# Designs tried in a protein design chat: VHH binders against RNA 2',3'-cyclic phosphodiesterase. Part 8

Target 1, 188 residues: RNA 2',3'-cyclic phosphodiesterase, of Aquifex aeolicus (o66967)
Amino acid sequence: MKVVRAFVGFFTSKSINEVAERIKKEVDLKIMGKWVEPQNVHMTLQFLGDITEAQAIEVIKNLQEISKKNIPFRIKYKGLGVFPDVKRPRVLWIGVSEGANKLTNLAKEVARLNAKKGIIPKNSKNFVPHVTICRIKSYDRKTLNELLRKYRTVEFGEDEVNKIALISSTLTSVGPIYTVVEEFYLGG

## First folded at step 14 (VHH)

Design w03 (from u01 with S103A)
Fold by OpenDDE, fold request of step 22:
Structure w03 (fold): chain B 188 residues (1-188), chain A 122 residues (1-122)
Amino acid sequence: as target 1 above (188 residues)
Amino acid sequence: QVQLQESGGGLVQAGGSLRLSCAASGFTFSTYAMAWYRQAPGKEREFVALISSGDSTYYADSVKGRFTISRDNAKNTVYLQMNSLKPEDTAVYYCAREYLDWAGPDYYFDYWGQGTQVTVSS
């Protein structure tokens, strides 16, 4: 049966790409990894993994319903973080301060409706508002700690969350290609 | 505790075949994508193949058409069938599990096994 690797979320503004690039330049070779391509920078509300076409249809229906019941809101980006921890970091991300609660509620609503259709998230942890900018391969501990400390309270701008989408991921030899399967603007 | 154990490596002549196995334990195997990587002496570890939880497969260009990744969820095992082996395939082959704690859509792997040596002679 045909499946598609997919997630629910939205692409972030170009300003976040600039921040990511700045961070990359700042740490230079002291933090090595796969930096997210500019066109792929996004907020994940729910990672779905491999889903069937039938499941995709259900997700789309759920997103349509959610979009009609929610209005656009603003979020502020603030701070850097890592998953799972600083001792063995795997993911470097940009955090969210203002609007984090609204994102969380939106993510929960997505998860709830999808769960009703037997669609379970592949994320093993609860939703944390974040924008992944690097999958870390190797790192200098001192550099990472200083980086996180330096940017702990730094704001990186803001976005308006005005749409949500089902997005598919296709792996290629040069990296993943994301394709919007269906998107809906908040507010209908 | 998550554990991965590779086996099946060895010495083989060019054009020959090997089948690697990776026995997994300590997690719900069927819900994770699994991957094979390899590292030759003096080179960076490189991606070889992955198989998703839905049995979608991806291969490095260098092994496409020659290698086949598969899985048996009942046995918690992922396999790598390697055909038409070349000397440049010589490396330590590692099994890896998908990272899912706060995972995004991109494949990212951790919990590496000890590896199994594959040597292809000319």
Scores: ipSAE 0.556, ipTM 0.797, lowest interface PAE 1.1, mean pLDDT 93
Fold by ESMFold2, last read:
Structure w03 (fold): chain B 188 residues (1-188), chain A 122 residues (1-122)
Amino acid sequence: as target 1 above (188 residues)
Amino acid sequence: QVQLQESGGGLVQAGGSLRLSCAASGFTFSTYAMAWYRQAPGKEREFVALISSGDSTYYADSVKGRFTISRDNAKNTVYLQMNSLKPEDTAVYYCAREYLDWAGPDYYFDYWGQGTQVTVSS
């Protein structure tokens, strides 16, 4: 059975999609790993893993229904954080201040409808709004701590969340290519 | 605890073949992508091949057509069949499991085995 690696989400605007490259330059190799290219910066509402064509069709139907029941809203990007925690930093990310609760509710709707169709990814337990900028391989602890402190209250920009999409991920020699399979504008 | 144990390495003449195995335990094997990486002396660890939970495969350009990654979910084992081996394939080969927590849609491998030595003589 043929599958595709996919997620539900949206790409970020120009105002924040270059933050990864800016911070990469600032840390000057003292935090190494996979830094996210501007064209790949995105908000994930639900990571689906590998899904079949039949499952993708069901997700698309669910996104269409969700889009009709939700109106656009603003979000503000603020601060840097790491997952799972500062003692074990694996993922460096940009947080969300304004609009975080609306994003969380949207992600819960996506997960709920997909679960009713038997689409329950392993890592869909808790949603925390974030935009990944680096998947860390190695780091200097002093540099990371200073970075997190420096950027704790920095606002990076904003977006209007006005659409949701099913996005596929194809790995290539230069990194992942994210392709919109289908997207729907909020507001019906 | 996640455990990955590689085997099947050894000394082989150029043009020969080896099959590497990686036995996995401590997690639901069928849910995760698995990969092989290798590290030659004095070089950085480099990607060789991966196989997704859905059996999609991807290979580094240097090994395409010569290496085949596969998995057996019933045995919790991932394999690397290595044909037409070259001296430049000499390295320690590592099995890796995908890290999924918070990593998102890009592949991120952060669980490693101890490695198995492959030496290809001229």
Scores: ipSAE 0.477, ipTM 0.766, lowest interface PAE 2.3, mean pLDDT 90
Fold by OpenDDE, last read:
Structure w03 (fold): chain B 188 residues (1-188), chain A 122 residues (1-122)
Amino acid sequence: as target 1 above (188 residues)
Amino acid sequence: QVQLQESGGGLVQAGGSLRLSCAASGFTFSTYAMAWYRQAPGKEREFVALISSGDSTYYADSVKGRFTISRDNAKNTVYLQMNSLKPEDTAVYYCAREYLDWAGPDYYFDYWGQGTQVTVSS
């Protein structure tokens, strides 16, 4: 069967892209990795991995249901973090402060409905609200520690979460191309 | 503990073929994408091929049409069939596992094996 690599989430505002670019410039070459392309910066509610067309249809149905039962809400971005930890950082991300609980509940609802259809998340860990900005290949430890400390309590603005989508990822020689398969506005 | 062990490397003449294997253990193999990378002397490590958990494949342009990545989940093994080898394919070849802890849709690999040397003579 034909499968598609997909996730549930939404694209963040351009202001977040600007923050990511600023961080990239600040650390210069002391943190090397694959920086997320501006057009690809997003919040992942659930990473699905490879799903079938039939599964995609079920996810879409679930998202439609969720969108009808939820209203738009605001989230504030705050702080930088890494996965899994500072000793072996793999992913650099922007955190969420206000609205994190609502976002988490939304993610849980997505997971719950998908699970009813036998669709399980690809992620091995519980949902953490974050926006990935870099996949780290190499880093200067001092620089990373200073970066995380410097921005621990810094706010990066806010977004309105007003829609959720099933988004597919197609790998190309220059990076992944994201395509919105279907999106739904919260509140109908 | 996650373990990746490459094998199958060696010396081969240009135009020849090799089949690399990577034996995996310490994790649920079938749920992870696997990849091959290579590093030539004096060069940066570069992507060669990946195979998703759903058996989707992707190749670097430099190896398209010549290399084939595959997997056997029953054996917890990923393979790289290399045909029409060229001297520029000479490198240490590494097997890698997808990062999935809090992963997003983009492929990212970690947990590298020790590598296997592939040398293609002209």
Scores: ipSAE 0.622, ipTM 0.828, lowest interface PAE 0.9, mean pLDDT 94
Fold by OpenDDE, fold request of step 22:
Structure w03 (fold): chain B 188 residues (1-188), chain A 122 residues (1-122)
Amino acid sequence: as target 1 above (188 residues)
Amino acid sequence: QVQLQESGGGLVQAGGSLRLSCAASGFTFSTYAMAWYRQAPGKEREFVALISSGDSTYYADSVKGRFTISRDNAKNTVYLQMNSLKPEDTAVYYCAREYLDWAGPDYYFDYWGQGTQVTVSS
């Protein structure tokens, strides 16, 4: 059966790419890993994993419904964090301060409607607003701790969340290619 | 507790075949993508193959057409059938589980097994 790896979310603005690049340069080789390519930087509202075409259609319908009932809102990026924790960091991300609650509510609504159709998220943890910038392979503990401390209260700009999309991921030899399957403007 | 145990490695002549197995426990196996990696002496660990929870497969270019990854969810086991083996395939082969705590669309793997040695002689 044909399946597609997919998630619900949106791509972030170029300003976030600049921040990610700055962080990468700052840590240099003291934090090694796969840095997210600029064109792939995104916010994930729900990671779906492999879904069927039929499921994709259901997700699209749900997103359309959600988009009609929600209006655009602004979010502020602030701070750096890691998953799952500093003792065993796997993912480095940029956090969200203002607008985090609205993102969370949006994610919950996506999850709720998808669940009604038997579509459940792949992630085992509750939604946390974040933008992944690096998948960590190895790291200097001191450097990581200093990095997180340094940027704990630093703001990295803001975005307007004005659309949500079903996005597919295709793995290639040079990395993943993300493709917007369908997108909807909030309030539209 | 998540556990991964590789087996099936050994010494084989060039052109030969091996079938590796990875027995998994401590998690819902069928919901996770699984992968094989390998590490040759003096080299970095490199991706070999993965199989998604939906049985989609991906391979490194160096093993395409020769290796086949598969899974048996009833046995909580992922396999790597290696045919037409070459000396450059010599490495310790590791099984890995997909990271899904706060994962995104990119494949990222964690929870490595102890590895199994594969040696291909000329």
Scores: ipSAE 0.522, ipTM 0.780, lowest interface PAE 1.1, mean pLDDT 93
Fold by ESMFold2, last read:
Structure w03 (fold): chain B 188 residues (1-188), chain A 122 residues (1-122)
Amino acid sequence: as target 1 above (188 residues)
Amino acid sequence: QVQLQESGGGLVQAGGSLRLSCAASGFTFSTYAMAWYRQAPGKEREFVALISSGDSTYYADSVKGRFTISRDNAKNTVYLQMNSLKPEDTAVYYCAREYLDWAGPDYYFDYWGQGTQVTVSS
């Protein structure tokens, strides 16, 4: 099969790209897993899984349409959380306060247009704005609970969301390489 | 309930071949990436190979060119063809399934089989 693993989203700014490394050092091996490298920190609006070239072309057309109907907006990064829940933490993430509704609306629009073209990724969860910093393998419960409490209301920074992209993911021996396939700047 | 059952392990002479199978049940097999990991005595479990839902493959450097991962969606089975085996390949081999919920674009494997022993003698 000629497919590529891809998602729709954007990379975060320098203001939060190093939070994963900072938190990793703070927990000092009490939370183990795949911590996200600064260059890979991103916001996913829709994970597509494996898509064909024909599907990628349709996604790109949809993103161009979406970009024309939306203007840039600010988002603020706040708090740490886990998915699916604190009883079985698998993914540690940074949340969004300001701009969360606009991100959700963008993700819905992306999913809606892609669904019209038969591009319906296998995903059992609704969109929640977040930036993943660690895919947890093992953890000390006390350390995790203290971390979540400590950062519950901490603001990590902000971004201007001014573009959306189709991004491919290629696994290498040193981790994933994310490549922008096509991007569009938001404009009214 | 996700279930993964490995088979095909055994004792083989260095330079020989083995084919591992992993029978899967309890989920829509074609939707998920599948992987093989291995764990040698006293070592951490390490990645061997993966195959995406779209049949893209990736291999650890140590097995590239010698091992081939494949899948048969009609049989809900993933395979690992292991050629030119070395004593260093001795390990318990585990089949794994991708965790899709919230994991995003990076691969995250969190469902595991019981493993099958592969022993490569000199």
Scores: ipSAE 0.499, ipTM 0.776, lowest interface PAE 2.1, mean pLDDT 90
Fold by ESMFold2, last read:
Order: C-alpha cells, then sequence, then structure tokens
Structure w03 (fold): chain B 188 residues (1-188), chain A 122 residues (1-122)
C-alpha cells in the first residue's frame, strides 16, 4: 500500500523564514548540515512519519474537528536550542516564548485524536515547541556553544497561529518539497 | 529493500576487544546517521553510540573512552570497536538507521538489524 511522509503543522511567516540562512553565514562552515531553506521553515505539531491514504483521511477529519474548537493565538520566537541536548547537538532550532503552552496543548490534542484512530507515531513521546533551522551533521563545539549563548535571549519575530495543516514531503536532489494536503483555519 | 546485517559478535574474556560491523544496503548510506544499541536479558534496549552523516560521534557515558563508532561510506558499513570489555557489556548489539532528517527531541530509528550477541566472561 502507498504511503506518504507527513506531519501536522504550519509554515512560519516571513518574520523568521530567513534566520537559518543568516545563522549559516554567521557560523561560516563551522556548523555543517542540512540548513532549512526559507520556504521550508515550519512548526511541527506532530510528526506522523509514513502514513497510508486511509490514515491521512482520518488525520484530516481530526484536524477539521480541532480547528473548530480552537481560536487563533500569537506566538513569539525566542532563542536557539539543540536536540536532544547540548552534549549531543543533532538539531538546531528556534524556540518559542509567548504561546508555547498553547502550542503544546494544540499538539497534545492532535496526538490524542489521532491516537483514538490508531495513529500513534513511534518514539514521539514528547513535544517541545520549536522551529528547526539545521539538522547538524558536523560542528565545532566552541562555535556552537558561543552561538547558543549569543542567541539565548534574542527574539527573532512572531506569528499568529491561525491554521493547521496536514503536510506531506517528498525528498528531491535539491531538498524536500512540502505539499499542503489539507489545511483548516482555526475558529475566531 | 533496506537491510542491516550485524556481524563480529562472540565470546570474549573481560578486558578483551571485539569489532562489530553492520553492512547496510537498499538506501543511500552516506546520508543517514547510524547507531548502535544493545539489550541485555530482562532490560530495555539502550543507546550505545551514534555517528552522524557528517561523522560527528556520540557515546553513552558507560562506554565513552572504551568504544569507538566509525563508518566507511564506500563500503556502506558502520563499525563499533569495543575495547576493555566488561561483563556488563554482555548484550545483543543492534545496528539502527535514524529516520532521514529527523528533527524531534527524541531519537527515531526506522530500521533495525537482527542483532549480534556479545558475551563477556569474567
Amino acid sequence: as target 1 above (188 residues)
Amino acid sequence: QVQLQESGGGLVQAGGSLRLSCAASGFTFSTYAMAWYRQAPGKEREFVALISSGDSTYYADSVKGRFTISRDNAKNTVYLQMNSLKPEDTAVYYCAREYLDWAGPDYYFDYWGQGTQVTVSS
């Protein structure tokens, strides 16, 4: 059976879409990896992995229900962090200050409704609001530590979270292509 | 078809060394992070080491300084050199492939090998 690589989330606005390119230039090859292009910068509420068409239909139904129960809210982007932790920096990301609790609650609702339909992605036990800017392949430890310290309190911008989408991805030689499968605006 | 085949396990006395290999096929090996995990009887599978596609290495505290992970992209193979082995290193060792471009707070591995037994006697 045919599957698609998908997640639930939304794309970020112009306010932070170019941060990855700025940070990439600042570190001048001392942090190497897959830096996220502006058009691909997004917030993931739940990564689904590979799902079937039948599963995608159920996720879409759940997102429609969730969109009716939630109103738009503001988020502010602040600071840089890494996953899983500073001793093992694999993913460089932008954090969320204002609105982090609302994002977490929204992500939990998405996961809860999908789990009710048997859609439970493996090893997705924690949600931390974040926007990935680089999947790190190699790095200079001093450069990374200084970067994290420098940006700890920097505010990068803000967004209004006013829609949620099921987004699929296809990897190509020039990077991923993201396709909005279906999106729903949150109720006012 | 993704395939991961571990080899190099066996019985060794404490203080000895073993080198594990994991031969990979069915995917573009050089673009993936690869890891070793181990599982002793009655315990959950635990992280041992990971090597990124850019050759950065990460180790569990219990093996740091004794084990070395490496990769050979020309041979599509990841290795675990295990030195100064202890009885508590006794386990089935598994090779794993990290999900491509995984960006979550936890590790996520989408393919696992069948495992190779390492037994360290006193």
Scores: ipSAE 0.343, ipTM 0.687, lowest interface PAE 2.8, mean pLDDT 89

Design w06 (from u01 with L100I)
Fold by OpenDDE, look of step 15:
Structure w06 (fold): chain B 188 residues (1-188), chain A 122 residues (1-122)
Amino acid sequence: as target 1 above (188 residues)
Amino acid sequence: QVQLQESGGGLVQAGGSLRLSCAASGFTFSTYAMAWYRQAPGKEREFVALISSGDSTYYADSVKGRFTISRDNAKNTVYLQMNSLKPEDTAVYYCAREYIDWSGPDYYFDYWGQGTQVTVSS
């Protein structure tokens, strides 16, 4: 059976992509890893993993329903964080301050509707609104700590969340390629 | 302690075949996607193949139709069957465990083996 690795989310604005690039430049080679390509910077509402075409159709239906019942809203980006923790960081991300609750609610709604259709991701982690900018391979501890402290309360701008999408991921030799399978604007 | 150990590499003539193995330990193997990467001298490490925990497979374009990734969860082993080998396939081949968090399928790998040398002569 044909399956596709997919997630529900949306791509961030160019301005946020620029922030990611700025951070990359700032840390230079003191934080080594796979930096997310500008075109791939996104917010994930739910990682679905491998889903079948039939499941994808159900997800799409759910997203359509959600999009009709929700209106666009603004989110503010603030601070930097890491997963899982600062002692063994794997992921560097940009946080969300304002609008975080709305994102969380949206993510929960996505998860709920998908679950009703038996679509349950293997990852049971709680939703954390974030934009991943780097998969860390190696790092200078001091640099990372300073970076996180420096940007703890820094706002990086804002986005309007006006659409949600089912996005497929295909790994290539040069990195992942994300493809919008179906996209819906909030508000119908 | 997570450990990955590759084996099966060697010298082979163009058009030949090799089967690589990666023995895993220290984690619940069946719940993780596993991947093969390779690195040729002077080149960056590049993706070769991935097999998910659900046995879905993905391949680099350069190896599609020639390489097959598989896994035996009972043996905690991931395999790479390499057929129709070419000189450009010469590299150190690495086994890797995928790390997946809430961010989704970003194909990040948190543990790597020491690698096994594959040399394809013309």
Scores: ipSAE 0.362, ipTM 0.684, lowest interface PAE 1.8, mean pLDDT 92
Fold by OpenDDE, look of step 20:
Structure w06 (fold): chain B 188 residues (1-188), chain A 122 residues (1-122)
Amino acid sequence: as target 1 above (188 residues)
Amino acid sequence: QVQLQESGGGLVQAGGSLRLSCAASGFTFSTYAMAWYRQAPGKEREFVALISSGDSTYYADSVKGRFTISRDNAKNTVYLQMNSLKPEDTAVYYCAREYIDWSGPDYYFDYWGQGTQVTVSS
C-alpha cells in the first residue's frame, strides 16, 4: 500500500530564519549540526508519519473543518529549548510564548479529529509549540547551557498563524523536501 | 541499549552484487525508519537509502535503480541489496536509526552501526 510521510503544520515567516542564522553564528563551531534550511522552517501541529492516501483525505477534511472554526491569531517567539533534554540534546528549537495556548488548542483539535478517524500521531508526546532550527550532532555542554540560559526570556519576534496544512516529506540526498498537500486559511 | 550491527560487506568485482544486513536491537524496530549511509576515504558520509516504518523507500540519485533497501521487522533487520556495483560505490556502509520527535519528518539519525566495508574492484 502506498503511503505518504506527512505532518500537519505551517511554515513560519522569514523572521525566524534570521533568528536561526544569528544563533548559528553565535554558537559557531561549539554546536555542530544540520541547521534547518530556510524554506523548511515550520511549526508542527501533529506528526503523522506514514499515512495512506485515504487517511490523507480524512486529514484534509478535518483541517478544512478546523480552519472554518478558527480565526487567525498571533504568536510570539521566545526562548530556546532542546529535545529530548539538555543531557542528550538532539534538536534545538525556538519556543513560543504568547499564542502558545491557541497553538496547543489547535494541535489538540487536529489530534482529536484525526483520532476519530483512527489516525494516531507517530509519537505519544504532548504537543510543545516550537520551531526546530537545528539537528544537533555535537555540542559543547557549557556553550549549550549558556545559550539556553541567555535566551530564556528573549523574544524573537512575532508571527501570524493564518493557515494550516497537510505537508508531505520526501527525503533527498541533501535533506527533506516539504510539499504542501493541502492548505486552508483560518477563518475561511 | 540501542545497537546496530552491519554485515555482508566484502570485495566484489564491478558489475557484481552484495547484500548488506543490519541487525538491530534495544528498541521497537518496526516503529522506526532505518537508513543506510556510506563513507568513502577522504569523503563525507553520504546518504544512500532510507526505509520508513511504513516501508516507503528513498534513494540517493547515485544508487537509484541499482540499490534496494528493505526490512524484516520480525528479524529486526534492514537490508541493502546492491546490484551493478561500481568502483565509486567503494565505502564503509553504515546503518542508522531515525530520530523521531515533535518536529516531524525532518530526517535525522541518532544511532549508527560500526559499519561494513564494501570494496568494488574495477
Scores: ipSAE 0.283, ipTM 0.623, lowest interface PAE 2.2, mean pLDDT 91
Fold by ESMFold2, look of step 20:
Structure w06 (fold): chain B 188 residues (1-188), chain A 122 residues (1-122)
Amino acid sequence: as target 1 above (188 residues)
Amino acid sequence: QVQLQESGGGLVQAGGSLRLSCAASGFTFSTYAMAWYRQAPGKEREFVALISSGDSTYYADSVKGRFTISRDNAKNTVYLQMNSLKPEDTAVYYCAREYIDWSGPDYYFDYWGQGTQVTVSS
């Protein structure tokens, strides 16, 4: 039984794809970890974990239906945050201001249809629209706090959300390779 | 309460073999990716091997063909079979569990065992 590590989502535009590299340079090794390469910057609507080919087919069918029932919409990227919280910062991310509710509703619809097919990912945290830029391994607390304060009101750019995809992840010696398995443009 | 306990380390001559074990508790073991990392004195912790919840395996180039990661979901245990050991393999070996919440498609490890020493003499 072959499985693939996959998520539902989309890649971001050039408006924010290089923010991770700029912030990495700004903190100058005071925040260490895995910084996301521009080609890998993405929005995750649902992380699926390991799924079988049969499950992937069902997800693809669900995405096709969802795409017909939704129209493109704008989102604006604003601010930096961490998960799970500032006492235990593990993931550094860019937030969403405009369009956050529409992203949340889209993610809920994806999860609902996949659950009807028995595809229920093990992460149970509430969806928070975000774009990961660094998976933190170590950090200077003063540097991180100053970074979060500095960028609290900064708007990084915007995107039109006009497609959703099933994307697979393959680990290699140089990092993950993301492959679009299937994508659908929102119908409008 | 997540707990990882490594065992099986020791002193071995170059060319020899060791099998490391990592007993896990406090979570649904079968649904998590597990990994081995190692840290030699004065160096940063480095990736050795990973096994997904679906038994797909990945290895650092330096250990490919010599090390085998495996898991036994009935025993909640991950293993590292280490063959053809070299002095360069001398390190503390750590078992790690995938951090799933907010980890997304990339593997991120945030739960670590105490480590077990492997020493390979020339």
Scores: ipSAE 0.219, ipTM 0.597, lowest interface PAE 4.2, mean pLDDT 88
Fold by ESMFold2, look of step 14:
Structure w06 (fold): chain B 188 residues (1-188), chain A 122 residues (1-122)
Amino acid sequence: as target 1 above (188 residues)
Amino acid sequence: QVQLQESGGGLVQAGGSLRLSCAASGFTFSTYAMAWYRQAPGKEREFVALISSGDSTYYADSVKGRFTISRDNAKNTVYLQMNSLKPEDTAVYYCAREYIDWSGPDYYFDYWGQGTQVTVSS
């Protein structure tokens, strides 16, 4: 059966799209892995994994309903973190300060409606607002700890969350290509 | 506990074929992407092939047309059929399962088997 690898979310603004490249240069090969290209920097509200075309249609209907019930809001990007933890860091990410609770509530609404249609993602039981900048393959522990400490209070920028989208991912030899399948503006 | 066990490696002459198997347990196999990687002496581990939960496949350029990845969800097993083997295919071959938590839509493999040696003689 044909499936598409997809997530619900939105792309970030220019204000933080370049952060991954700046930090990659700062660590100078002491943190290595797949650093996210500016055009791919995004906020994931729910990673869906592989879904069928029928499931994608249901997700799109749910996003339309959610978009009518929510209004735009501001978020502020602050700090760096890792998942799952500093002892086994696999994902380096930018956090959210202002608007984190609103993002969490929006993600819960998305998950709730999709679950009613049997669309339950494998990815993460506990939503944490974040923007991935590197999928780590190797690292110098002292460099990573110092980076996390240095950036703990740094504010990288802000966005207005004014739309949500179903976005598909296609793997190519140059990396993933993300395609907006359908998007809806928040408007109440 | 995710467990991956490779088998089917060995010594073969150039031009020959091998079929690798990877038996998986400890997770819902049918819903995860699986991959093969390899590591030659003195080299970094490199991607060979990937198969999605929906049976879509992707191959490294160096093996396209010679290697075929497949999966059998009833047996929780992923296979790598390797044809027209060359000495440069000599490596330890690793089965991998995607790391889905926190990684988002990009494929990221962080669960590994112990590997199986493939040696291709001239």
Scores: ipSAE 0.410, ipTM 0.716, lowest interface PAE 2.8, mean pLDDT 89

